# Ledger of designs, part 9: VH-VL binders against Integrator complex subunit 8-like protein

Target 1, 198 residues: Integrator complex subunit 8-like protein, of Dictyostelium discoideum (Social amoeba) (q54vk3)
Amino acid sequence: MNKIFGVKIDSQQKKRQQSNKNLTVFNNGRYLIYIGDIHFDRKFHREALRYYLLGCGLETAFYSDPVKTSVTNSKYLTFLSRRIFDCFYFLRAPMQAIVVSQFFGNLNQTCLVSFKIIQEEYYQLDTNYFQYIWELPLLEILLTTFTKQKDLKKIYLINQIISNPIINENNHPDIRKNFIKNTKHNFWKAISSNYLLQ

## First folded at step 22 (VH-VL; from x1 with light chain K36E)

Design bb1
Fold by OpenDDE, look of step 22:
Structure bb1 (fold): chain C 198 residues (1-198), chain A 119 residues (1-119), chain B 112 residues (1-112)
Amino acid sequence: as target 1 above (198 residues)
Amino acid sequence: QVQLVQSGSELKKPGASVKVSCKASGYTFTKYGMNWVRQAPGQGLEWMGWINTYRGYPTYADDFTGRFVFSLDTSVSTAYLQISSLKAEDTAVYYCAKLEWGDYGMDVWGQGTLVTVSS
Amino acid sequence: DIVMTQSPDSLAVSLGERATINCKSSQSVLYSDDNENYLAWYQQKPGQPPKLLIYWASTRESGVPDRFSGSGSGTDFTLTISSLQAEDVAVYYCQQYYSWPTFGQGTKLEIK
């Protein structure tokens, strides 16, 4: 009789330990973000960005499950995206900021802020980050701006992206979701590599 | 084989309109843009603009705004150049040329379409 | 717009001899990020469309004979035909694609 109770306790303990580990990782991610906020408030944008990226990295690893669109997680991510956006802006990384603006959860706002940045800083936009744009209106803003500037290289790059069938709005929603998910992941990975390792 | 086949020669009066077609074959039409180039008799080459064949976005050179319209029929892999209010100075051979977004040379050309505008 | 100027306007070269055509751009067509010259050369025979010969200033298009070569950087470019053949009689154009594409005025190459 005693052996059956031991296995059940062990499985529950393992589940609790796994739950506690998950809670600890989650707590660690939030803690890092909090530290990021402290740095941000002190106008240490580079340090803030690092902690935000670390925090997000831990949270995304934790939420490797399809982000149940819990409304709460979306608000949090929106807030973080704004802070990260500001960090990039102050660090004179406008293209990174533009990419992050896609996380605002409001396309109009994304377009407005990005439009301003693009108009003011079109000459220093890092083309390596064009691949992380999934919002068509944003691509169109870029295209329009570069067209005005007669910058064929950038025009062609944007046209390549815009002409990718995977970005087509008429695609099955699942295809687009997966594309966006992967693009987001790749973006965060790239940013983390660039800003955490340097 | 990759090729562009244009419509035949046109004779028009001043003020008329003309529509030149460029049919693509041998490649995915929407993957590549389409350039338009004008060549007046005995003159050099003039880039007119291009069209994104996937999105249908036209871009016009500064000298080719207003009367010149690029359009598409993707169902038949065809690009069109329409010129309205034709003038004598519009007399030229018009070429379509394949545009690769990552390869900047115009590697495939149509045979050209002569448009003659005469009274 | 970037102005492309070719020299000479016309050239007569004997069969088997070297032909050299120059092209100058009003601005540099060298992109600093990738260190590429956004310049192409085209051949146009009478009654035919232009044919791409060279792109990136020095890269030969597929099927183009080895006797054709492109050189130069920045604002000064050269198309060279090492040994002129009868079939090489044509008008040659340089073209930049750094900005809105513009062509040189063309160089007419004839046999002497």
Scores: ipSAE 0.841, ipTM 0.926, lowest interface PAE 0.6, mean pLDDT 90
Fold by OpenDDE, fold request of step 23:
Structure bb1 (fold): chain C 198 residues (1-198), chain A 119 residues (1-119), chain B 112 residues (1-112)
Amino acid sequence: as target 1 above (198 residues)
Amino acid sequence: QVQLVQSGSELKKPGASVKVSCKASGYTFTKYGMNWVRQAPGQGLEWMGWINTYRGYPTYADDFTGRFVFSLDTSVSTAYLQISSLKAEDTAVYYCAKLEWGDYGMDVWGQGTLVTVSS
Amino acid sequence: DIVMTQSPDSLAVSLGERATINCKSSQSVLYSDDNENYLAWYQQKPGQPPKLLIYWASTRESGVPDRFSGSGSGTDFTLTISSLQAEDVAVYYCQQYYSWPTFGQGTKLEIK
């Protein structure tokens, strides 16, 4: 009888330890974000961004589906995305900011803020980040603006993206979800590489 | 074989309308846009605009707004150019040309459609 | 809009000789980010649509003979036929696609 209880206790302890490890990692991520906030308030946007990215990386690495896990995680990500957005904006990286605006959880807000940035900063939008746009309305805003500016290179790039069937809003929700997931992952990977390794 | 086949020559009176067709074959029609280019008799080439065949978004050159309309029938892989209120100066050969996003040269052309506007 | 100006308007060259056509743009068609010139050359024979010869100022389209070459950067470009052949009689156009596509006025190439 004692051996079966030992194995059950061990499994529960292992589950608790795993849960505690996950909690510890979560706490570390939050701590990094807090440090980011300190830097942000001091207008050290590059440093803030680095800490936000580190914090976000820790949160995303341990939570495979942050959207499903809790309303709290969603709010947290929304808040973080706004800070990261501001960092990119102040660092004169408007296209990165536009991409991050897609994490706001409100498409209308995303479009409004992006529209303003696109109108004001269309000439310095880094084309390397076009591939991380998954919202069709945002692509259309870009297309309209670049068309107005008669910038064929950027027009063609946007048209290439907007003509990809994977971007179609009528796709099955699972296809879209997977596409967005992968795009998000690739974006964070790219940003981390560009801003953390420097 | 990748090809664009356009409709035949048209003779129209001033004020009439004409619709030129450009049928694509040998490739996925909606993957690529379509350019339209005009060439008046004995003159050079003029880009008129293009249409995104996937979204149906037309873009017109500044000189080709109003009376010129790009349209599609994706079911038959066909692009259309409609010209309304025809004028004598609209007399020209009209070409469709495949638009590859990211490949900027026009590598595939239709054979051209002569539109003659005469009273 | 970017204005493309070709020179000469017409050219007569003997068979086997070099033909040179120049094209100037009113502004640079060079993108600094990729260092590419957004310029193409076309050949048009009578009663036929234009045929793409060169893109990115110097890259030959598939199937184009080696005697055709493009050079230049920024605002000044050149199409060269190293040894003129009888089948090369045509009107040649440069085209920029940096902005709204515009063509040169064309150069008529004939055999002398």
Scores: ipSAE 0.838, ipTM 0.924, lowest interface PAE 0.6, mean pLDDT 90
Fold by OpenDDE, fold request of step 23:
Structure bb1 (fold): chain C 198 residues (1-198), chain A 119 residues (1-119), chain B 112 residues (1-112)
Amino acid sequence: as target 1 above (198 residues)
Amino acid sequence: QVQLVQSGSELKKPGASVKVSCKASGYTFTKYGMNWVRQAPGQGLEWMGWINTYRGYPTYADDFTGRFVFSLDTSVSTAYLQISSLKAEDTAVYYCAKLEWGDYGMDVWGQGTLVTVSS
Amino acid sequence: DIVMTQSPDSLAVSLGERATINCKSSQSVLYSDDNENYLAWYQQKPGQPPKLLIYWASTRESGVPDRFSGSGSGTDFTLTISSLQAEDVAVYYCQQYYSWPTFGQGTKLEIK
């Protein structure tokens, strides 16, 4: 009888500890976002971005699935992504902003905003961030724009990405999900490295 | 071995149409684009455009819009160039060339297809 | 479009001697982001398709003899054959791929 009770208590304690750790991380993430908002309102976009990225990092850690699986997670991520988007935009990092726009949870909105940025800032788009595009329509917008400009390097880069079978919309949902998950992770890692460590 | 094999020479009258084929082998056809290059007799090389073989997106050079159509049959790893309303000035050797998106040189070429347009 | 101009149009060189072909672009084909020159050299023999010799202005394609070398940056480029061989008789083309691909008019290389 005693062995069964020990395993149940340990599982409940582990669940409680995990829940408490998750709650603490969540609260800290929200606090960081709040601080980010303060900086944002003061037009300190770099500082705001740092806090938002920190908050995003904590959120990603809190939510084991970076893919929108719950309404709460989706709303939180959408809010955070919009603030980060604005920061990048004001910091004249348009390609980073375009990548972040993919987190809006609305493809039409993503395309609309990105289209505007691409049309206005096509000459300032950092190619290093092309690899973090997973939405085919965005790639097509980029391709069209760069084609008009006859920028062969950027055209080739986009064609390379768009020709990757992993981006195919007809892929099994799990393949796409994993790809997006990994791409998101790599993106956040990259921007954290570039903006938090400097 | 990576190779591109093109269809044979064509003799056409003005106003006719021609379809040149380029069959790829030895590599994944859809991983690489396909360039088309024209060479008039005794003249230099002229890039016509390319096609993304995965998506089927064609891109045409400015001088090769309208009468020139790039197409694909991925099931047989073949790219096609169709020229409609042929003119005498279309007389040339047409080449397909493998397009690697990360390597900008054309490293693999078809043997060329001579299209002669004469009355 | 970027215009590529080769010089000379024709060249006669003795066997074993150095052959030099120049290529000028109407604008720089140096990409600032990666500091690479988007320039290639091709060899075309009669009745054959062009063969890639050099890409990135100075990198030899696999299987290309060491006697072939590319140099230059920005708008001025040179193809050099250090010791001309009989099999090197051909028309040579430079090509830029910074923008829409364009070729030089070609240089006919013959044995003197």
Scores: ipSAE 0.852, ipTM 0.933, lowest interface PAE 0.5, mean pLDDT 90
Fold by ESMFold2, fold request of step 23:
Parts: sequence; structure tokens; C-alpha cells
Structure bb1 (fold): chain C 198 residues (1-198), chain A 119 residues (1-119), chain B 112 residues (1-112)
Amino acid sequence: as target 1 above (198 residues)
Amino acid sequence: QVQLVQSGSELKKPGASVKVSCKASGYTFTKYGMNWVRQAPGQGLEWMGWINTYRGYPTYADDFTGRFVFSLDTSVSTAYLQISSLKAEDTAVYYCAKLEWGDYGMDVWGQGTLVTVSS
Amino acid sequence: DIVMTQSPDSLAVSLGERATINCKSSQSVLYSDDNENYLAWYQQKPGQPPKLLIYWASTRESGVPDRFSGSGSGTDFTLTISSLQAEDVAVYYCQQYYSWPTFGQGTKLEIK
């Protein structure tokens, strides 16, 4: 729960500062999120992202506690979504940015920003993150784009996703809400694994 | 047992239409797509396109836009190929083949449906 | 579209001997993301639908005798039948699935 992933700089200086503040900081994920905002305002997108992920990770036992994960999504991650989107965009992680756009709470805005990214960056999109798209219109934009490119592998991957009954937009609201919740949780677990481990 | 069973041979005149059926059994129909492949008499194989059986989304090869329509009845696990405004050159055996969205070989084929178009 | 060219168009081989069929694509079918060759081989006997033999250029489909093997990479591929049997008389097709699927023109295999 109180794990710190692979950040090491000026080991002597960092250890001294880290020792005194770590007791408060690592027991207070909110404080780490605040530090993330400071880095974000200075355009230090990589550090901002790491602090956001670490802070939310601590609040959730790195997504092992489903109740705390749901609370953290409502309380922090949804409100941070635009900033995290910008972090991924400026770090040249466009597929991760597309996934995060789904947190904006406005499907029209989600589709607008993601359509632009897909048209410009389709050749760089990391297919490992396709599984975290829960909005059918985004999957259809991807499918149309890859169909124009005649890229069978990516077309098949999208078809596999849209053929799964669990993603059906017309499912009972409880089923759909649970699917989206679980997909959000799995996305943050994957992102934390990829971006906090060095 | 996984199998695809197609409708019987058709004899048609130019300008008519035909609807070939392909009934699937032994697997979850909507988990897999359906390919359509044409073979003119004495000729090789020609991929026509596929349909996503869950969403009903067809994809057509470039030469098969227009007169060729893929459709479904998922309640009876059946895919259809409809050809309108039939021409003599549409005379061929038409096959359906199961499409696995992660395995790129066509491992299960229907027996084929001969469509003959003659004046 | 990727054009698939087989050679020869027709091949006669004695029973028990090795048969070799070549397939060349107009562009590489090696996919950069996974480094796999997106190529399949099919056998078609008269009056029957095609039967999948090989996919990913060299992976044998379940139930296919081990005398059938596939090899090659990029644009050049080979189907080999190590010891020809009477039941192997058929037309053989290569097929790429890198882009919109296309088939070779076929190679008719006969007993000499």
C-alpha cells in the first residue's frame, strides 16, 4: 500500500528530504496529488503524472481495494482527467490520452478530442490500451480509421472488442456501470504498473 | 460439432436476385465473424468480405461494393449473402467461412452454394 | 491490394517424393508489431470447399498430416509435402491476411 515506485534523483539529497516528508506524504495521497498539480502548472508533465498516479495509488492500495478505488475515481481521478489527459498528450502517449478522455463526462467532447488524435496519430496508437475503451463511438472511430488503412490486425482487434456482449451500450444499467467501473480500475492498474515502475 | 450449412443451388436469369444462407451450429454465433468467398467455375478463390455477427457491420472487398449485401438473422444463427441485378459473370460457387477475430486462417467452411446465371 | 503469385501453376510429382509449391507476395506480409508472417495455405479437392493447412506461414492446422510444412518470410513462401500421398492430389492456394485477403491463383498438384 505505501510502496514508492522507482524515482531516484540525487540519492543523498532525496533520501534526507524523503525521510522526513515520507511519513506524512505516503500516508496522505491527497498531498501527493497537490504536488502533482504544482509540477503540472510548471509544465513538468512526467512528474505531474507520476505524482497523480502515486497519490491515487496510495488512496486505493494500488487498486486492490475496490471500494477505495471507486471513491478515488469519483473524488480525484474524474476531476483530474483533463490534466492527466494533457500529461499523456504531451508525453506522446496518445492512446492513453484517448482512454482518459472518456472520463470527461461529456461524450461529445470525448469524441471531438479523440477523433483529432486518432486521425493524426493512428499509426502510433498502442493497441494494448484498446481494451480500455468503453464508449462504442470511439471504437467505431478507430474501426473506420483502420478500415480506411486496410489494417486487418487492428480491424480484427476492434471487432473482437465490439463483439463482446459485456460492452453493449444497451445492457442493463447495472451491468454497464459495473463494466465501466471495472474497466476504469483495470486501466489505472495498468497505467500505474507502466508509469511508476522504472 | 462446429459446422456451416449453406442453402441449395440456385438457377437464375440475368437481372434477378438471389439470397444464399449460411447456418452456423456448434459455436456461439456472435463471437465470430463470417467471411464470404467466391469461386467462379474452373477459377481460383476470391474473398468478398465479412460481416461482424454481433454488430451486423459488413465489410466488403473493393470489387464487391454495390450489388452484394451481407446480412444476418442471429435468432437462427444464420448469415446471408444477397446478390441483386445478377449478371452472367456472377455464376460461381459461394462459400461462407467462419471468421475468428484473432486467428487469421479460415478453418471452417460451408459446403458452398452454386449460383448459375444464364439467359 | 497485395497480389499473390504461385509457381508452378501445375506440378506432377511421383508418389512418395517431395512436392514444393512457391508463393510470392507483391509486398511483405511480415507485420511489424508482432514479427509474424500473415500467410496461410489451403488445399482444395474437386467438389469440396478449401481446407486450411498452414497459417502464420509455418503453423500446421490441427488434424493436418505432418508431411505438410510451410516456410518462408516476407515475400517468399513455400509449401512442402515431404512424401506425396495419393489423397494429396488437389489444388493448393496461398493466401495473405496482412491486408484485405487475397489468394494466389492456385497450383494443381498431380501424381506423375
Scores: ipSAE 0.705, ipTM 0.873, lowest interface PAE 1.2, mean pLDDT 88

Design bb1
Fold by ESMFold2, fold request of step 23:
Structure bb1 (fold): chain C 198 residues (1-198), chain A 119 residues (1-119), chain B 112 residues (1-112)
Amino acid sequence: as target 1 above (198 residues)
Amino acid sequence: QVQLVQSGSELKKPGASVKVSCKASGYTFTKYGMNWVRQAPGQGLEWMGWINTYRGYPTYADDFTGRFVFSLDTSVSTAYLQISSLKAEDTAVYYCAKLEWGDYGMDVWGQGTLVTVSS
Amino acid sequence: DIVMTQSPDSLAVSLGERATINCKSSQSVLYSDDNENYLAWYQQKPGQPPKLLIYWASTRESGVPDRFSGSGSGTDFTLTISSLQAEDVAVYYCQQYYSWPTFGQGTKLEIK
């Protein structure tokens, strides 16, 4: 029997077992986001999205804690928004991409990328995500598009949203700020339910 | 308690303008849209369009883009239909009807306003 | 545009008997996402605005007597008055709201 061969194989097996322990010991949301970036750079958009959501989920008790979710938005989700947008776009989830475009922090850029998606994909937009649009210019683009199509159901959904006083741009900034914050939190919870915990 | 009260009948000459009012009461005016519906003498009902009462965004049926203008005064919970360059074929009863964004039936109607266009 | 065609144009029915009014759309008004028929029925008496009777093809509006019922799906719809009463003499309209609303031409209901 080969004593050297036996020792070499045992050492490699121990190293793999120790690597698994190190992963569980240091497994936190930040490392999962880093793994998401690796998958993103390799064009594995579904895997990237899942790791981004899982990583941010661990930091927020799976989006159940509003305070932790607000902190995670400022630290991670806003800066990841362009990558998450790309993930949704390449996964053929255009309405989710439109919602995420609102996180860019530049309304002109938001409207530019979303207008293209709306013109190309309007027939496939998931109406369950309409409630997560807080930028009036995006709602107006949607309304104009569906009015041209005479799609009464979608027109009524948009009209219901724009008639809600809570999104009025003339409201006190605190009211609008809280609405946007709550809408962001509800969106991430819905996305995690649909893409991570199913 | 919920009601729509329209302005009285109008007699106009061709080429004139008319403005029909529709005053809402008993509900939050800006929570619901306002439909406009036309009925020419001896004819059926014809949807003209609506206006979003919160934003003031009108939507017109294809045959009513041009001489027909929907407007609002939210301070008095009133919607308006203005018809310019009146023609004989504009002779009709004009109704307003409350528009629910999540329920598609027209459950509350104004009493109608007869507009007659003749020399 | 979706054309709504009613039949008959006029109908005479004896007091207490059943009246049936048909409505046919040029295109289906069944929306596949929610599986609902986007159709309403209205009653209009002389000198009055229309009154909503039925929406979603079969749902009776509040305060409408239960002798009024709606049925059908897709392109073919029916309004039934199970026991005609004197106050039911009116013109009846079907209306689709799948797209830009359009009304049928009306059916005049009379007592025989």
Scores: ipSAE 0.655, ipTM 0.854, lowest interface PAE 1.4, mean pLDDT 87
Fold by ESMFold2, look of step 22:
Structure bb1 (fold): chain C 198 residues (1-198), chain A 119 residues (1-119), chain B 112 residues (1-112)
Amino acid sequence: as target 1 above (198 residues)
Amino acid sequence: QVQLVQSGSELKKPGASVKVSCKASGYTFTKYGMNWVRQAPGQGLEWMGWINTYRGYPTYADDFTGRFVFSLDTSVSTAYLQISSLKAEDTAVYYCAKLEWGDYGMDVWGQGTLVTVSS
Amino acid sequence: DIVMTQSPDSLAVSLGERATINCKSSQSVLYSDDNENYLAWYQQKPGQPPKLLIYWASTRESGVPDRFSGSGSGTDFTLTISSLQAEDVAVYYCQQYYSWPTFGQGTKLEIK
């Protein structure tokens, strides 16, 4: 498996993906995602996740290439995020699943699925991924849960995050959009390092 | 210079209310939480809870969930402790202490406010 | 609630000698995620608020003299003053922050 962490898509590949007409539905990134779907349908979630992450890296440059990200259909990205969420859930990576739920584009659904995971799995949540939560309601669910458990370390980590002005939901939309974009990029970089490198 | 300055001593009768203030200076008030700690005469220290100064979210220790209210005025970098329906057992020195969310020690304390409840 | 028990309740030590204060918690304050002990030590002089000396069981707060050291792990902790100075006369408290913070009952340190 080729290194994906930190790899940038060169301009040659980007132009080829944009210019081709009547090409088959399977190109560099989308072909890998299609293979991921085959593995997913067969319940091979680890293999599916690897192909999804590799394909997403090529299609979105790990959210570092705005042209690449904007060309990828938003409904397709939402569908992919639900598949990746399921992969993490079935692989017993609940905190990563909670982070991915924020990609659904529906806050009510994000909170609903994440609330259930948090209530079931709070003792297993990896605190290294707390920094990738950008939705305040989700942070409040975490805070309430850890307060009931009297877990000071996790309570303090959440309080540190919610006290940062950059996450303020009332910031100018451009500031908030840029924060979310950077957070998505950093998350994908982190999970690619963990799940593509065996 | 980082400091917490509390309001002066209070003498109250049972059933009254008191509001202790804690004014912060020398640091970004909303970056750190605020603890409240009680010390009855001749006794040890008892943590009462804290408040998140950016969001205004209070958290109370189990024994302090009723008559005790934490509040803020961020425009003047001040935290408040209000005690309602005062009882003689509330006689104590009340301290505020800065809460670092990434460090778990209470590094900066107010000078304390003595609240005396007597008939 | 995690109960913190200090020993002794009071201690008299000659100037320049070593003072040792023990603290025992009713359950471990060693956090499995980071393998750190969530324990602090405070000094309180008469009429003054407590002053933080040690956190994470053994890390000195800025400005605390080198003669103060903390040690121990899990449930058993020790504060040591290697060469007692007149200014060290105070009550000393241990405090856990593994859960809702609780303090020991205090140890009064006096000059013999």
Scores: ipSAE 0.718, ipTM 0.873, lowest interface PAE 1.1, mean pLDDT 86

